# Ledger of designs, part 243: VHH binders against Flagellar brake protein YcgR (ycgR)

Target 1, 263 residues: Flagellar brake protein YcgR (ycgR), of Thauera aminoaromatica (c4kar8)
Amino acid sequence: MAELSTPSPASPAPLDGGRGDELEKFTLRGARQILQLLQDLITHRGLITAHTGGGHSFMTAVLKVDEERGRVVLDPSPDPQANRRALAAPRLTCVTQLDGIRIQFPLVGLGEGQDKGRPALFAPLPAEMLRLQRREFYRLQVPLAHELSCLLKAEDLARKPVEVSARVIDIGAGGVAVVVPTGAAEFVIGGTLPACRLALPDGEPIELDLEVRNLNRQTQRNGTEQLRVGLRFAALPRAADTRIQRYIFKTERALNAKARGGL
Key: E = the ipSAE of ESMFold2; O = the ipSAE of OpenDDE; V2 = 0.75 times the mean of E and O plus 0.25 times the DockQ between their complexes.

## First folded at step 22 (VHH)

Design RD16 (from QD15 with K107R; framework vhh_7pa5_2; at its last look DockQ between E and O 0.51; V2 from the best seeds 0.72)
Fold by ESMFold2, look of step 22:
Structure RD16 (fold): chain B 263 residues (1-263), chain A 121 residues (1-121)
Amino acid sequence: as target 1 above (263 residues)
Amino acid sequence: QVQLVESGGGMVQPGGSLRLSCAASGFTFRTYAMSWVRRAPGKGPEWVSYISPLGGSTDYADSVKGRFTISRDNAKNTLYLQMNSLKPEDTALYYCARDIDLWDTGRFDIWGQGTQVTVSS
């Protein structure tokens, strides 16, 4: 996607902590892996947003990995208030990107000091680093005009088959979120819905297996109650994955074109 | 095209001051550590000062410490060197240099043509 020349967006927020279970597979905990990823940040000159809590953050960079001392060297802020907040914070949540790959990691025990008279901030190496490609974290909010739907092959309370047509509200590489009328079917977190059909605008529906990951009761602005069902793609064939990614890319491009004046 | 263009040099009496500027273009200035390097007549290059990519850390050669101040304006893609209490031994061609490294200085991949500073009675 060719971005317009616009002001940079606000600093990205840390990912939702409630997603920790599904993010574990993307979490690096090996010392060698962590050192290499930190070195990659240095080599690629990654700029980091360090969140200090209370909605405050500052921009920094990893300047060096000091392997002998087991610590990272960070660029202090030229703003003394930002440095004071960072030093007072019990932990920093560092967020950055390398070529579309999101990287997030905690730093604890931040201190200030110097190396050969050159001032810097220092912290022990992080115990973990999260590394996500865009496809693993991105969720397209589906335009209402598309009316994307997913036919759910679920069960009622008596375990009898029931088909529910559900509107898709967001879609990503790993799954969809849908809304259904309260009581349309019985959903259980961890339950599997085989042979559901995802209807994309420009082709035949995609047959796919879904796993229920979360359930939330929603009250619409008009007072109507719906159930939001978070669904993970279970056994997603390569061709289906390709079609979903094409839909996301195509829709995102179309939305960006409208924002630019609708060429 | 990647360029560094130094300016602000000139002739000054001992004890005087000058402010050097370096205009950067063609690359993402704020992601690079920057240095000033000088070459005095008949001598090789001498590192003068360092500033980190976001400007939070600075360092100086012992010969200029306390007299020179490096700074940067990342919004204007400009590096500065404020030189006070100038001495005849500060006479040199001053270069703005892009550091390949972010912390350990000494590997410069790009520098400009330099700006002459002459300190003479």
Scores: ipSAE 0.689, ipTM 0.884, lowest interface PAE 1.0, mean pLDDT 86
Fold by OpenDDE, look of step 22:
Formats: sequence, C-alpha cells, structure tokens
Structure RD16 (fold): chain B 263 residues (1-263), chain A 121 residues (1-121)
Amino acid sequence: as target 1 above (263 residues)
Amino acid sequence: QVQLVESGGGMVQPGGSLRLSCAASGFTFRTYAMSWVRRAPGKGPEWVSYISPLGGSTDYADSVKGRFTISRDNAKNTLYLQMNSLKPEDTALYYCARDIDLWDTGRFDIWGQGTQVTVSS
C-alpha cells in the first residue's frame, strides 16, 4: 500500500518583485497579519486589479475572508471570459491600494463555486502580501530599451506654456520619475501639470494629470546636468491605472525571467 | 449627500413586466454591494435581490427567483431590477438599499424613498 505522498502544496512563487531582499521588509507572511490586511481591504472596500497573465486583468474585490476554510471569497467578473482566464491562470497577481499604500499579493489555486447559493471565486489565503508605503512604492526601473516617455505640459521661466518630452526612468502605481534637460521648464513642488501624456509600449499615450513631488538635479558621468522630476499621478483614469499596472507586471516578470537565466 | 432614488414603478397586469432603476449619488457606487427590498401592505420588509460591487455575484429570494434579474451599471451609478412574470403577490413598495457588508445580506445603511409596484388585473 504505497502511501501516496500528497504533494506538499507548492509554496506560492515569490512575488515577482524587484530584488527579493529589498522587498522582504515589506512582505507580510504572518497568518494574522495577512488576515488583518485582507479584512482591512474588505472594510475599506478596496477594489483589486487581478492580473491573470498574458496582458489580461480584471477587477475584483475581496468579499469575505473564510478563516475556517482558509480561503478568500472574490467577486467574479461580470465578464465570463475574464473569469475563464482567471481560472485557467496558474497564479493571479492581485494589486490594490489602501490609504495610499500599494498592496500586492498572489493567489494560487483559484476556483469557482457557490457560497450560500451565490456564485463566487475562491482561492486559498495568500502565503504572503506585499505592503509598500507611498514613499517606498516599488518603482520599476524602466529598462532603457522600453524608451518610455512622458510629454509634460509645463511653463518656462516666463510662464509661457511649454511641452517637454521627458524620459521615464522609473514607474510605479503612484507615479513616475522622469528626466528632463536642465532649464527645459520650471517645476514647482506641489504644482500640477495638467493633461500630460504618458507613452507606454502597449498602445496610445495615456492622458493624465501629474503633481510635482520631487526635484533633483543630477550630473551625468559625461558632465551633463539633468533634472530628475518625481511626479505623482494626480488624476488617473481607471483604465490608465490598469494599463500601467499591466506594464509594470509584464516588465517585472520579464526582468525576473532574464535574471533567472531564462531567455 | 448620499442618496438613492428609485424609479420605474407602476401598475401592471399579472404576467406583465417592469424595470426598476435606482440612481445612486454621493458615494463610490462601484465599491458597494446593493440590494432590492420590498414592503407589501401590512407586511414587513422582504429582501428581494442582492448584487456584488462588480456585479459578478447575484442572489435572489425564492419568491422571485427565475422571474427577477438584478443588474448594475457602475459607470452610470445605477442599479436595476428587471421584473418579469409579475404576480399580485409582488405588489409592494420597492426600495433600493446599500448593503453594509459586501457579502452578508440583511444589513443596510441607506435606502431610497421607494417606488410603488402594483400588480392587478
């Protein structure tokens, strides 16, 4: 009678985040902490973008935490195709924000079913949850090959409107850092740049409002001075947020695959 | 101000259909579960239907199951109740209600004024 060793539930793959060591301090692995954070998401009615891979995502919410069964109850998409993709995915990457803090967590073993006769998606409790404070928002360093740009609508010293094409050097859920030539425009911390255009590789530029948060002058190795501008997304349409998140996840995954010696 | 405003009620013959609407304002509609509740004359409130924030999950009272369909348009901040095969027993004041909980039903924090549905031959 060969004891069929029940395959130990495959440890959820680490969050496809940057340098594993830097994110560890922001990663919750305690069962109580995870439960509390999930409950906080419910209490604050946080909507979640669930990434299924292949550039697809859908909106969901944690409806309930079932502690007895060790599972989360998720709101299905009204789109049946999205649900099919979710169920077929080996892993969901869930992204949300609570009080300006980015929360990211994987879900593995998604299933559909009913609770109290209501259709829902179910997943085991996440093994880990990443909580990034605004100042510590993991910003994806944009690969140089991606050539992300942001057209900034700013003013010059004479308060004349100018458009400045800025290279995006890092991007996160909360904003971007860009580099501009020194003297290209005048930036004021706390100022809003309206109707800017962020160019992503996956489609048309995104129009958005940006708030200037940081200004840092940088001297390049070649002696050229550049201004690094930290910009917050002041008003980000939902569709734009989804696209940005998708880009970040896709890029992170690709970078991690490359780092692991994958083609 | 947080507000729910029902519309679409009226008088209909048995076997007829009505579509109720509820316009929501003053809160982030897409983040709340919503319900329809009705009150018939001389009776207590009866829960009719539930819909989850994103609309992927719905539930119905046994009395209306198969006849009523709850839906929502989050872009329009509007909740709907399609009522088919109406019966005299469906005569009631119908309320749109915001659920306190996302999944558990029966607790509401805001109500509309209601819309009257009368099913009579």
Scores: ipSAE 0.885, ipTM 0.955, lowest interface PAE 0.5, mean pLDDT 89
ESMFold2 (binder alone), look of step 22: mean pLDDT 85; pTM 0.853

Design RD17 (from QD15 with D104N; framework vhh_7pa5_2; at its last look DockQ between E and O 0.36; V2 from the best seeds 0.69)
Fold by ESMFold2, look of step 22:
Structure RD17 (fold): chain B 263 residues (1-263), chain A 121 residues (1-121)
Amino acid sequence: as target 1 above (263 residues)
Amino acid sequence: QVQLVESGGGMVQPGGSLRLSCAASGFTFRTYAMSWVRRAPGKGPEWVSYISPLGGSTDYADSVKGRFTISRDNAKNTLYLQMNSLKPEDTALYYCARDIDLWNTGKFDIWGQGTQVTVSS
């Protein structure tokens, strides 16, 4: 009998964009809700990864919520350089997880000082906190060996139909990210691509409607330019959702088994 | 199964130094604030020093400030107290203590057996 609530080995990186429109329904903005969630972090002794930008981060914890002064008290790093980076950063992006719930929040105006003679980092209470179940935020990085692809039914510059076979680079409950050659089709944020076909290893391709959520031009190490297209599943049927979740679960287990010595 | 085991006590002359260690097991050490507490002969417990869960914040009783240094190694689940410039008044049984509260010292739920420090002239 496997335990489903085992702690994650490390806090995941911040969600890209952090506070995008798709995450708004999971965002707490009420003062009482924020105070309660911060107190829960204290009560459960949640360890926090605080991201300072430029790929740098440090480990911290909320030690106290000072309601009178409207601020949180954070554990400074024992590494003075991490503290200097934190104090110089315009904001921290704090990420933690409590029993399968991902929590992410910004802190702005971080300062250094003492409370009752004890040194700490201080910041005003966050104006918002993101709270997600793992299913709502997790994106599997698709192994290259799986050769997952998605056939996109898009349009070229002349508004003529084209089909583009795109490599899937990550997949989650709410969508996929794909890569196509620059110029393969015209993609518009907010546009819908009907009747696309997602090819999973375990059966017939899944027919899906996809919505374009983001576009990024990327340059690979060899100088080749590609377009990364973030796609949301529009109204995913239950059977399709089940197949996607099964693929994610099976692949994640296989990757974890290889990390432990190749079962 | 939850254990705190102190070591490193002994006899020293006034002005001497000792380093105490506290080995923690059976719980997630890095998520707790820790303290050193001492009990001199015929006296009640006296809080000595505090360290935050990740080690970035420390605090000391006035009687030891400037002479004692608390530290922790979360990879080794070990708490330390470096004691310098020891005085006869520092003679006590020294305990490490786990605090349920991360910031406000005083809710110690688990204590070690103590290690004796004797400063004799």
Scores: ipSAE 0.716, ipTM 0.891, lowest interface PAE 1.0, mean pLDDT 87
Fold by OpenDDE, look of step 22:
Structure RD17 (fold): chain B 263 residues (1-263), chain A 121 residues (1-121)
Amino acid sequence: as target 1 above (263 residues)
Amino acid sequence: QVQLVESGGGMVQPGGSLRLSCAASGFTFRTYAMSWVRRAPGKGPEWVSYISPLGGSTDYADSVKGRFTISRDNAKNTLYLQMNSLKPEDTALYYCARDIDLWNTGKFDIWGQGTQVTVSS
């Protein structure tokens, strides 16, 4: 009678995030910590963007943590097609924020069912959760090949409105860093740039308000001075947030695949 | 100010239909589970239906199951209750209520003023 060694549940693949070593300090792996963070999401009513792959995502929420069964209960999408995609996906990448902190975690083994006669999605508790504090928000370094740009509506020294096309050098859930030529516009820390346009590769530019958070003058190797401007998303429509997150995840995945020797 | 305002009640004959609406304001509607509760004359409050924040999960009391449909439009901050095949026993003041818990029903922190539904021949 050969004891069929129940294959040890495959450890969920590490969060496809950036350089594994840098993210380790922000990764929670303790069962209690994970449970607490999930409970905090419930308490604070955090909405989650769940990425199913293929550029698809849906909104969900943790409705309940079932500690006894070691699972999370998720709010299904009102869109049946989204649920089908979620169930077909080998892994969900869940993204949310709590108190300005970005939270990311994988869910593997998603299923549908009922709890107390109510339809729900179920997944085993995540093995890890990434908690990125604002100051350390993992910002995706934008590949040069993507040529992300942001049209900034700013003012010059004479307070005349000017539009500045800025290259996006990094992007995160909370904002972007851009580079502009020195003297292109006057930026004030804490100032708001209204109705700016962020260009992503996947469609039409996103209109958004940006708040200036950091200014750093940089001299390039060629001697050219540039101004690096750190910008926070001041008002980001939900649809825009979803697109930005999708772009980040897609790009991170591609970069990681390349790093692993994938094409 | 946090507020729920019900509408759509009225008088209908047995077998008729009504659609109740509840307009929510003063809070992030899409992050809360919502319920309908009713109170018939001389009776205590009765939970009628539940809907999850995103609307993917719903639940109904046995007394209304198959006849009532709860829905929500988060873009409009509005909760709905479609009531079909109405019975005299459905006569009640219907309240929109905000659930304290996202999954466990029965505890509410905010109520509307209610809308009267009367089913009579």
Scores: ipSAE 0.887, ipTM 0.956, lowest interface PAE 0.5, mean pLDDT 89
ESMFold2 (binder alone), look of step 22: mean pLDDT 86; pTM 0.868

Design RD18 (from QD15 with T28P; framework vhh_7pa5_2; at its last look DockQ between E and O 0.36; V2 from the best seeds 0.68)
Fold by OpenDDE, look of step 22:
Structure RD18 (fold): chain B 263 residues (1-263), chain A 121 residues (1-121)
Amino acid sequence: as target 1 above (263 residues)
Amino acid sequence: QVQLVESGGGMVQPGGSLRLSCAASGFPFRTYAMSWVRRAPGKGPEWVSYISPLGGSTDYADSVKGRFTISRDNAKNTLYLQMNSLKPEDTALYYCARDIDLWDTGKFDIWGQGTQVTVSS
């Protein structure tokens, strides 16, 4: 009678995020910590963007943490197609924000079912949760090949409205860093740039309001001075947030695949 | 100010249909589970239906199952209750209520003023 060694549940693949070593300090792996964070998401009613792969995502929420069964209860999408994609996905990448902190975690083994006669999605508790504080928000370094740009509506020294096309050098859930030529516009920390346009590769530019958070003058190797402007998303439509997150995840995945020797 | 305002009630004959609406304001509607509760004359409050924040999960009391449909439009901050095949027993003041918990029903922190539904021949 050969004891069929129940294959040890494959450890969920590490969060495809940036350099594993840098993110480790922000990664929760303790069962109690994970449970607490999930409970905090419930308490604060955090909505989650769940990425299913292939550029698809849907909105969900943690409705309940079932500690006894070691699972999370998720709000299904009202879109049946989204649910089908979610169930077919080998892994969900869940992204949310709590108190300005980005939270990311994988869910593996998603299933549908009922609890007390109510339809829901179920997944085992995540093995890890990434908690990135604002100041340490993992910002994706934008590949040069992507040529992300942001049209900034700013003012010059004479307070005349000017539009400045800025290259996006990094992007995160909370904002972007851009580079502009020195003297292209006047930026004030804490100032709002209304109705700016962020260009992503996947479609039409996103209109958004940006708040100036940091200014840093940089001299390039060639002697050219540039101004690095750190910008926070001041008002981001939900659809825009979803697109930005999708881009980040897609790009991170591609970068990681390349780093692993994948074509 | 946090507010729920019900509408769509009225008088209907048995077998008829009504659609109730509840307009929500003053809170992030899309992050809350919502319920319909009714109170018939001389009776205590009865839970009628539940819907999850995103609308992917719904639940119904046995008394209305198969006849009533709860839905929501988060873009409009509006909760709905489609009531079909109405019966005299469905006569009640219908309340929109905000659930305290996202999954466990029965506890509410905000109520509307209610809308009267009367089913009579």
Scores: ipSAE 0.887, ipTM 0.956, lowest interface PAE 0.5, mean pLDDT 89
Fold by ESMFold2, look of step 22:
Structure RD18 (fold): chain B 263 residues (1-263), chain A 121 residues (1-121)
Amino acid sequence: as target 1 above (263 residues)
Amino acid sequence: QVQLVESGGGMVQPGGSLRLSCAASGFPFRTYAMSWVRRAPGKGPEWVSYISPLGGSTDYADSVKGRFTISRDNAKNTLYLQMNSLKPEDTALYYCARDIDLWDTGKFDIWGQGTQVTVSS
């Protein structure tokens, strides 16, 4: 009965765990930096989504940083089942945003107790906190009408060169996700696809090298199998990056205008 | 306009019960810790009870422990105080207060006008 999800308004999901080494440059590990960021969350009353695993989460907040004991004080859930899941979890993945900055940090060793008779959840200070600007985590969902595509230079099962025109389903500063029919080519996580061509609406296709980061097989409603391929931009020239950011900005503007009834 | 409006006070006999309500408006209620504070005739303010922003932690003055229960409904932006086993010394004007601090009680920046509770035979 303790399996209820409590979706919070505007709460982001945790970042992909396989991105840990890529996110190291945005990871705070200094004790003073961590304390200051936690204090900023308190001062701005940031609400935190704490993920307990199995798709479950609860809303919380950092109420205080107890430097003397080296711990944070968290607001327990009024739902006792959420608290039991949190206490049973080997770690919490805490996610919040502050002034357009995504903040994510683990808490391990969560316990319940009292501070001078006042009950709360407690955990040791996190050893790390991730701080990302929106551009570093945002992925635009590409409108179907744009028919954005990426020509992939890959290999088939027989190890022969094959070109696959893949539909781009999302795009961000660091890469794209595409879909292809299952069996169109063989992809290897960590593999490099050189000289691919990303077709944006506003000019000539961009030639770039892509690295396969993830693969996800999907069965469509019509029974057709497709493969979702997550691709990272390798060394992206500044001009290409500018074109990609301009596309994202213009498309967001157009989508926001449509949502506000701009027609 | 940031407002806190208390209601539910009245006159009761010793041993009776009352439920106080506080309607909050004009601010993101669920991001603030809240307290009840009371002022008896001829006395200064006395902190009564605390509740954390999301409602998971509560605390009480020793004089009311076991008799009073604080709660909040963040969907309705409302704070409550259930008062049982009332005593004459509970007679006071009861205020809903917004706490600047999320954990350490005592720095209230917004108050309501108060609701009178009178316990007499």
Scores: ipSAE 0.681, ipTM 0.886, lowest interface PAE 1.1, mean pLDDT 87
ESMFold2 (binder alone), look of step 22: mean pLDDT 85; pTM 0.852

Design RD3 (from QD15 with I100V; framework vhh_7pa5_2; at its last look DockQ between E and O 0.33; V2 from the best seeds 0.69)
Fold by OpenDDE, look of step 22:
Structure RD3 (fold): chain B 263 residues (1-263), chain A 121 residues (1-121)
Amino acid sequence: as target 1 above (263 residues)
Amino acid sequence: QVQLVESGGGMVQPGGSLRLSCAASGFTFRTYAMSWVRRAPGKGPEWVSYISPLGGSTDYADSVKGRFTISRDNAKNTLYLQMNSLKPEDTALYYCARDVDLWDTGKFDIWGQGTQVTVSS
C-alpha cells in the first residue's frame, strides 16, 4: 500500500515583484501579521484591485477572514465574466492601499461558493503580503522602451501657463517621477498641477491632477542638467488607477520573466 | 453629513410591484455593505435584504426570497429594492440601512427616514 505522498501544497510563487532581496524587507510572512493586515483591510474598508492576468482585473474587497478555515472571503464582481476569469486564473494578484501604503498579495486557489447562503469568492490565506511604505513605495522603474510620458501643465517664471512633456522614469500607485529639462517650468513643492496627461502604452492618455512632492536636480553623464520631479496623484479617477495598476503589474511580470531567463 | 434618503414607496394592489430607491450621501458608499430593513405596524424591525459593497453578493430573508431583488449603483450612490409579487404582509415602512460589518448582517449604524409601502386590495 504505497502511501500516496500528498504533494506538499506548492509554496505560492513569490510575489513577482521587483528584486527579491529588496522586497523581502517589506514582505510579511507571519501568519499573525497577515491576519492582522487582512483585518485592517476590512476595518478600513479597503477596495482591492484583483489582477487575473492577461491584462484583466476586477474590483473586490475582503469581506471576512475565516481563521478557522484558513481562508479569505472576497466580494464577487457584479460582472460574471470577471468572476469566470478570476476562477480560471492560477493566481490573483491583489493590490490595495491602506493609509497611503501600497499592499500587494497573491491569492492562489480561488473558488466560488456560499457562506450562509450568500455567494462569495474564497481563497486560502495568502502566504505573504507586501507592504510598501510611502517613502519606499516600490516604484516601478519604467523601461526605456515603454517611453512613458506625462504632459505637465505648469507655469514658467513669469507665471505663464506652459505645457511640458516629461519622461516618466518611475511609476507607483501613488505617483510618478518625471524628468524635465532644467528651466522648462517652475515647480513648487506642494503645488498642484491640474489636468495633466499621463500616457500609458495601453491606450489614451489619462487626465489627472498632480502634486509636486520632490524636486531634484540631476546632472547626466553627458553633463546635461535635468530636473527630476516627484509627483503624487492628487486626484486619480478609479478607472485611471486600475489602468496604472495594470500597467505596473504587467510590466513587473515581464521584467521578472526576463530576469529569470524567459524570452 | 452622512445621510440615507429612501423613496419609491406607495400603495399597490396584491401582486403589484414597486421599486424603492435609497440615495446615500456623506460617505464612501461603494465601501459599505447595505441592507433593507422593514417595520410593519405593531411588529419589530425585520431584515429584508443585504448587498455587498461591490454588489457581487446578495442575501434575502426567506419571506421575500424570489420576489425581491436588491441592487446598487455605486456611481450614483444609490441602493435599490425591486419588489415584485407584493403581498399584504409586505406592508411596512422600509428603511435603507448601512451595515457596520461587510459580511455579518444585523448591525446598522445609519438609517434613512423610511418609505411607506402599503399593499392592499
Scores: ipSAE 0.887, ipTM 0.956, lowest interface PAE 0.5, mean pLDDT 89
Fold by ESMFold2, look of step 22:
Formats: structure tokens, C-alpha cells, sequence
Structure RD3 (fold): chain B 263 residues (1-263), chain A 121 residues (1-121)
């Protein structure tokens, strides 16, 4: 956005469209809930970033919910190319925020037309909407100086136990992402790594079970291969959750103070 | 401190053109639909034109279609009305108005002071 006066922790970029299991409990599918949330967006004049694919997006807003016709009325872009991309896309991914609550929903069947002679974009009501607090989607990018690590209790290719000390690159309420050298261990999406240890700066490491959610091989600029492993916290104890949230809060505050020149 | 200030009115001969401007302040302009409304001598308010918050949808009263063009510059918080082929019946006090609704017009909560447009020989 061109005119946010202060940095916002929320981003309008779409959440990963991954396996969906992590986000299911935040997904609204009831018609009444969806109508109310769309009405809330209208009442609070929420601006929406609509992603059309290929890295393209445009700004829009829900202007009206037409319950009689079962559709939403969207503000077309004044840029005709954005409108053409939107109409050509098989679906739009709409992202917005309402009072720190992230809202994301798909629109399919987008069309152009008129309502009482007034042109707009129209789509059927979405079949689902994600509604989640910042806590549920935020990932702190871990400062290198913290050297945050997680000891993974995994297996090698021969199914022999191996311990891998993995650098944590981001951390949130639901999990971490780590990097390891390619070949350090065998990881299977959906697999569980029991009794791993997350090392936070304050206090003893946290013992927790992790579930592998995604794997991404990447090549560093020097040609070295590494594996990014997305890990979900299983059954996280309240005390551990509190420590993780405290770390995120203090680190984010320190980073924000540095960005504003605070000493 | 919500404020709308119109400018650009004046006297013009039939067939002439004027461009009205409306400067907005004290609210997030790009999240509101906006309208132009006019009051001719001895008449009540008449809606003239509508523009959606981000500017992608416009609409006009039948009496001005093809002659008037509404636009907005959200970076400058400014609403415009380009008026061409002016007629004596366009003589009115023109108001910039903030729509209460984002789509359905007819209810306005903030108005400017108006700018006079007079079309006469």
C-alpha cells in the first residue's frame, strides 16, 4: 500500500496454499458466517489485495453483498490490464485485514457486468473464508546473531537414528522452518520427529514433537545444496507456547526499535 | 476534522467546459465512494455522478451522461468532475459528497460547501 504510515505486522500477501491441514480450523464455511464477514469488510471499508497469478495483483474492495443473487460486487481496477488478468484467472485469491485479523478467501467465476447500469466485477459468494489472528500466520524471521537452533531427532537413509542440529530461519506460533545440509537426514512429509529440542536464548531447550509439513531443496549462491524443512509443533505445552511467544514478542520489538533508530 | 472543499466553478457560455475539483482531508479518501450532487435554483438536490472507492466504477444521471466525466486521484485525495457541452440547465451549486454506502447512492454523510456553476450567454 502506498500510504501506511507505520509498519504493520500483517501482510496482504497470500498465505501458502499448502496442504491446508494447518488452516482448516480457521476456515469458515457456513453461509451466515461468510455473509457476516463480508458485511464486516464493507462496514469497515477493508481494502483487498486480489492476486491474479503470475505475481500480479490489484487493489479492490467489496462494495456490496447481493444476498438475493448470491454474489459479491467488487470494485474494478481503473487499470484495464488488471481487470483483464482478473477475468482470465481461474480464481482470485483475496487477502485483507480487519483489526489485526487476517482474512483470505478465493473467488471463482469472476465476471464483469452491471448492477442497475453501474459497472462492476461480480463473483458468487466464496465457499470458504480464512479468518485468523496475526498469531496464527505470523512468522518471525530469526536474526542470524541469535543462532537459534533445533536439534532434530531424525533418521538417515538406512533408518538409523541421527541427530541434526538445524538452524531455525523463522518461527511462529505453529512451527519453525529450519535449514539442514542436503543428505543430513531423511525427511518425509507427514512424518513425526519425536523429542526434538528447540534452543531459545532464555532457559533450557524446549522438548517437542515436530511434524514435517514441507520440504524445499535450494542451492546457495556458492553452489552448496541445502534443504529447507517446514516443521509444525505437535501438542505444544502451554509453558512452551508462552516461551515461544515471549521470544517472538521481544525479538520483534527489538527489531522494530532498531528500524526506528531506537537506542 | 473531515473536510471536502470544492473549486473550479464559474460562469461559462453554453457549449463551454469547466473542471471541478474537490480536495478531501481528515479521512481515508480511497476507502469511500464519492458523488457529485447539484442544486439548481428553486430545486432540491440532484445526484449527478458516482465513483467507486478505487475508481474502477462510475455512473451518471441521465441528464449528464456523455457530457460529464467523474474521476479521482487517490494519491492526491482529490475528486474531479469534467463538465463539457454545458447547458443553461446545468446552472447549479455543485457539491462534492461522501457516500455512506460503497455501492448504493442516495445517502451522503459529508458535503462540501459547494462551487457555483453558471451557464448563460
Amino acid sequence: as target 1 above (263 residues)
Amino acid sequence: QVQLVESGGGMVQPGGSLRLSCAASGFTFRTYAMSWVRRAPGKGPEWVSYISPLGGSTDYADSVKGRFTISRDNAKNTLYLQMNSLKPEDTALYYCARDVDLWDTGKFDIWGQGTQVTVSS
Scores: ipSAE 0.726, ipTM 0.894, lowest interface PAE 0.9, mean pLDDT 87
ESMFold2 (binder alone), look of step 22: mean pLDDT 84; pTM 0.848

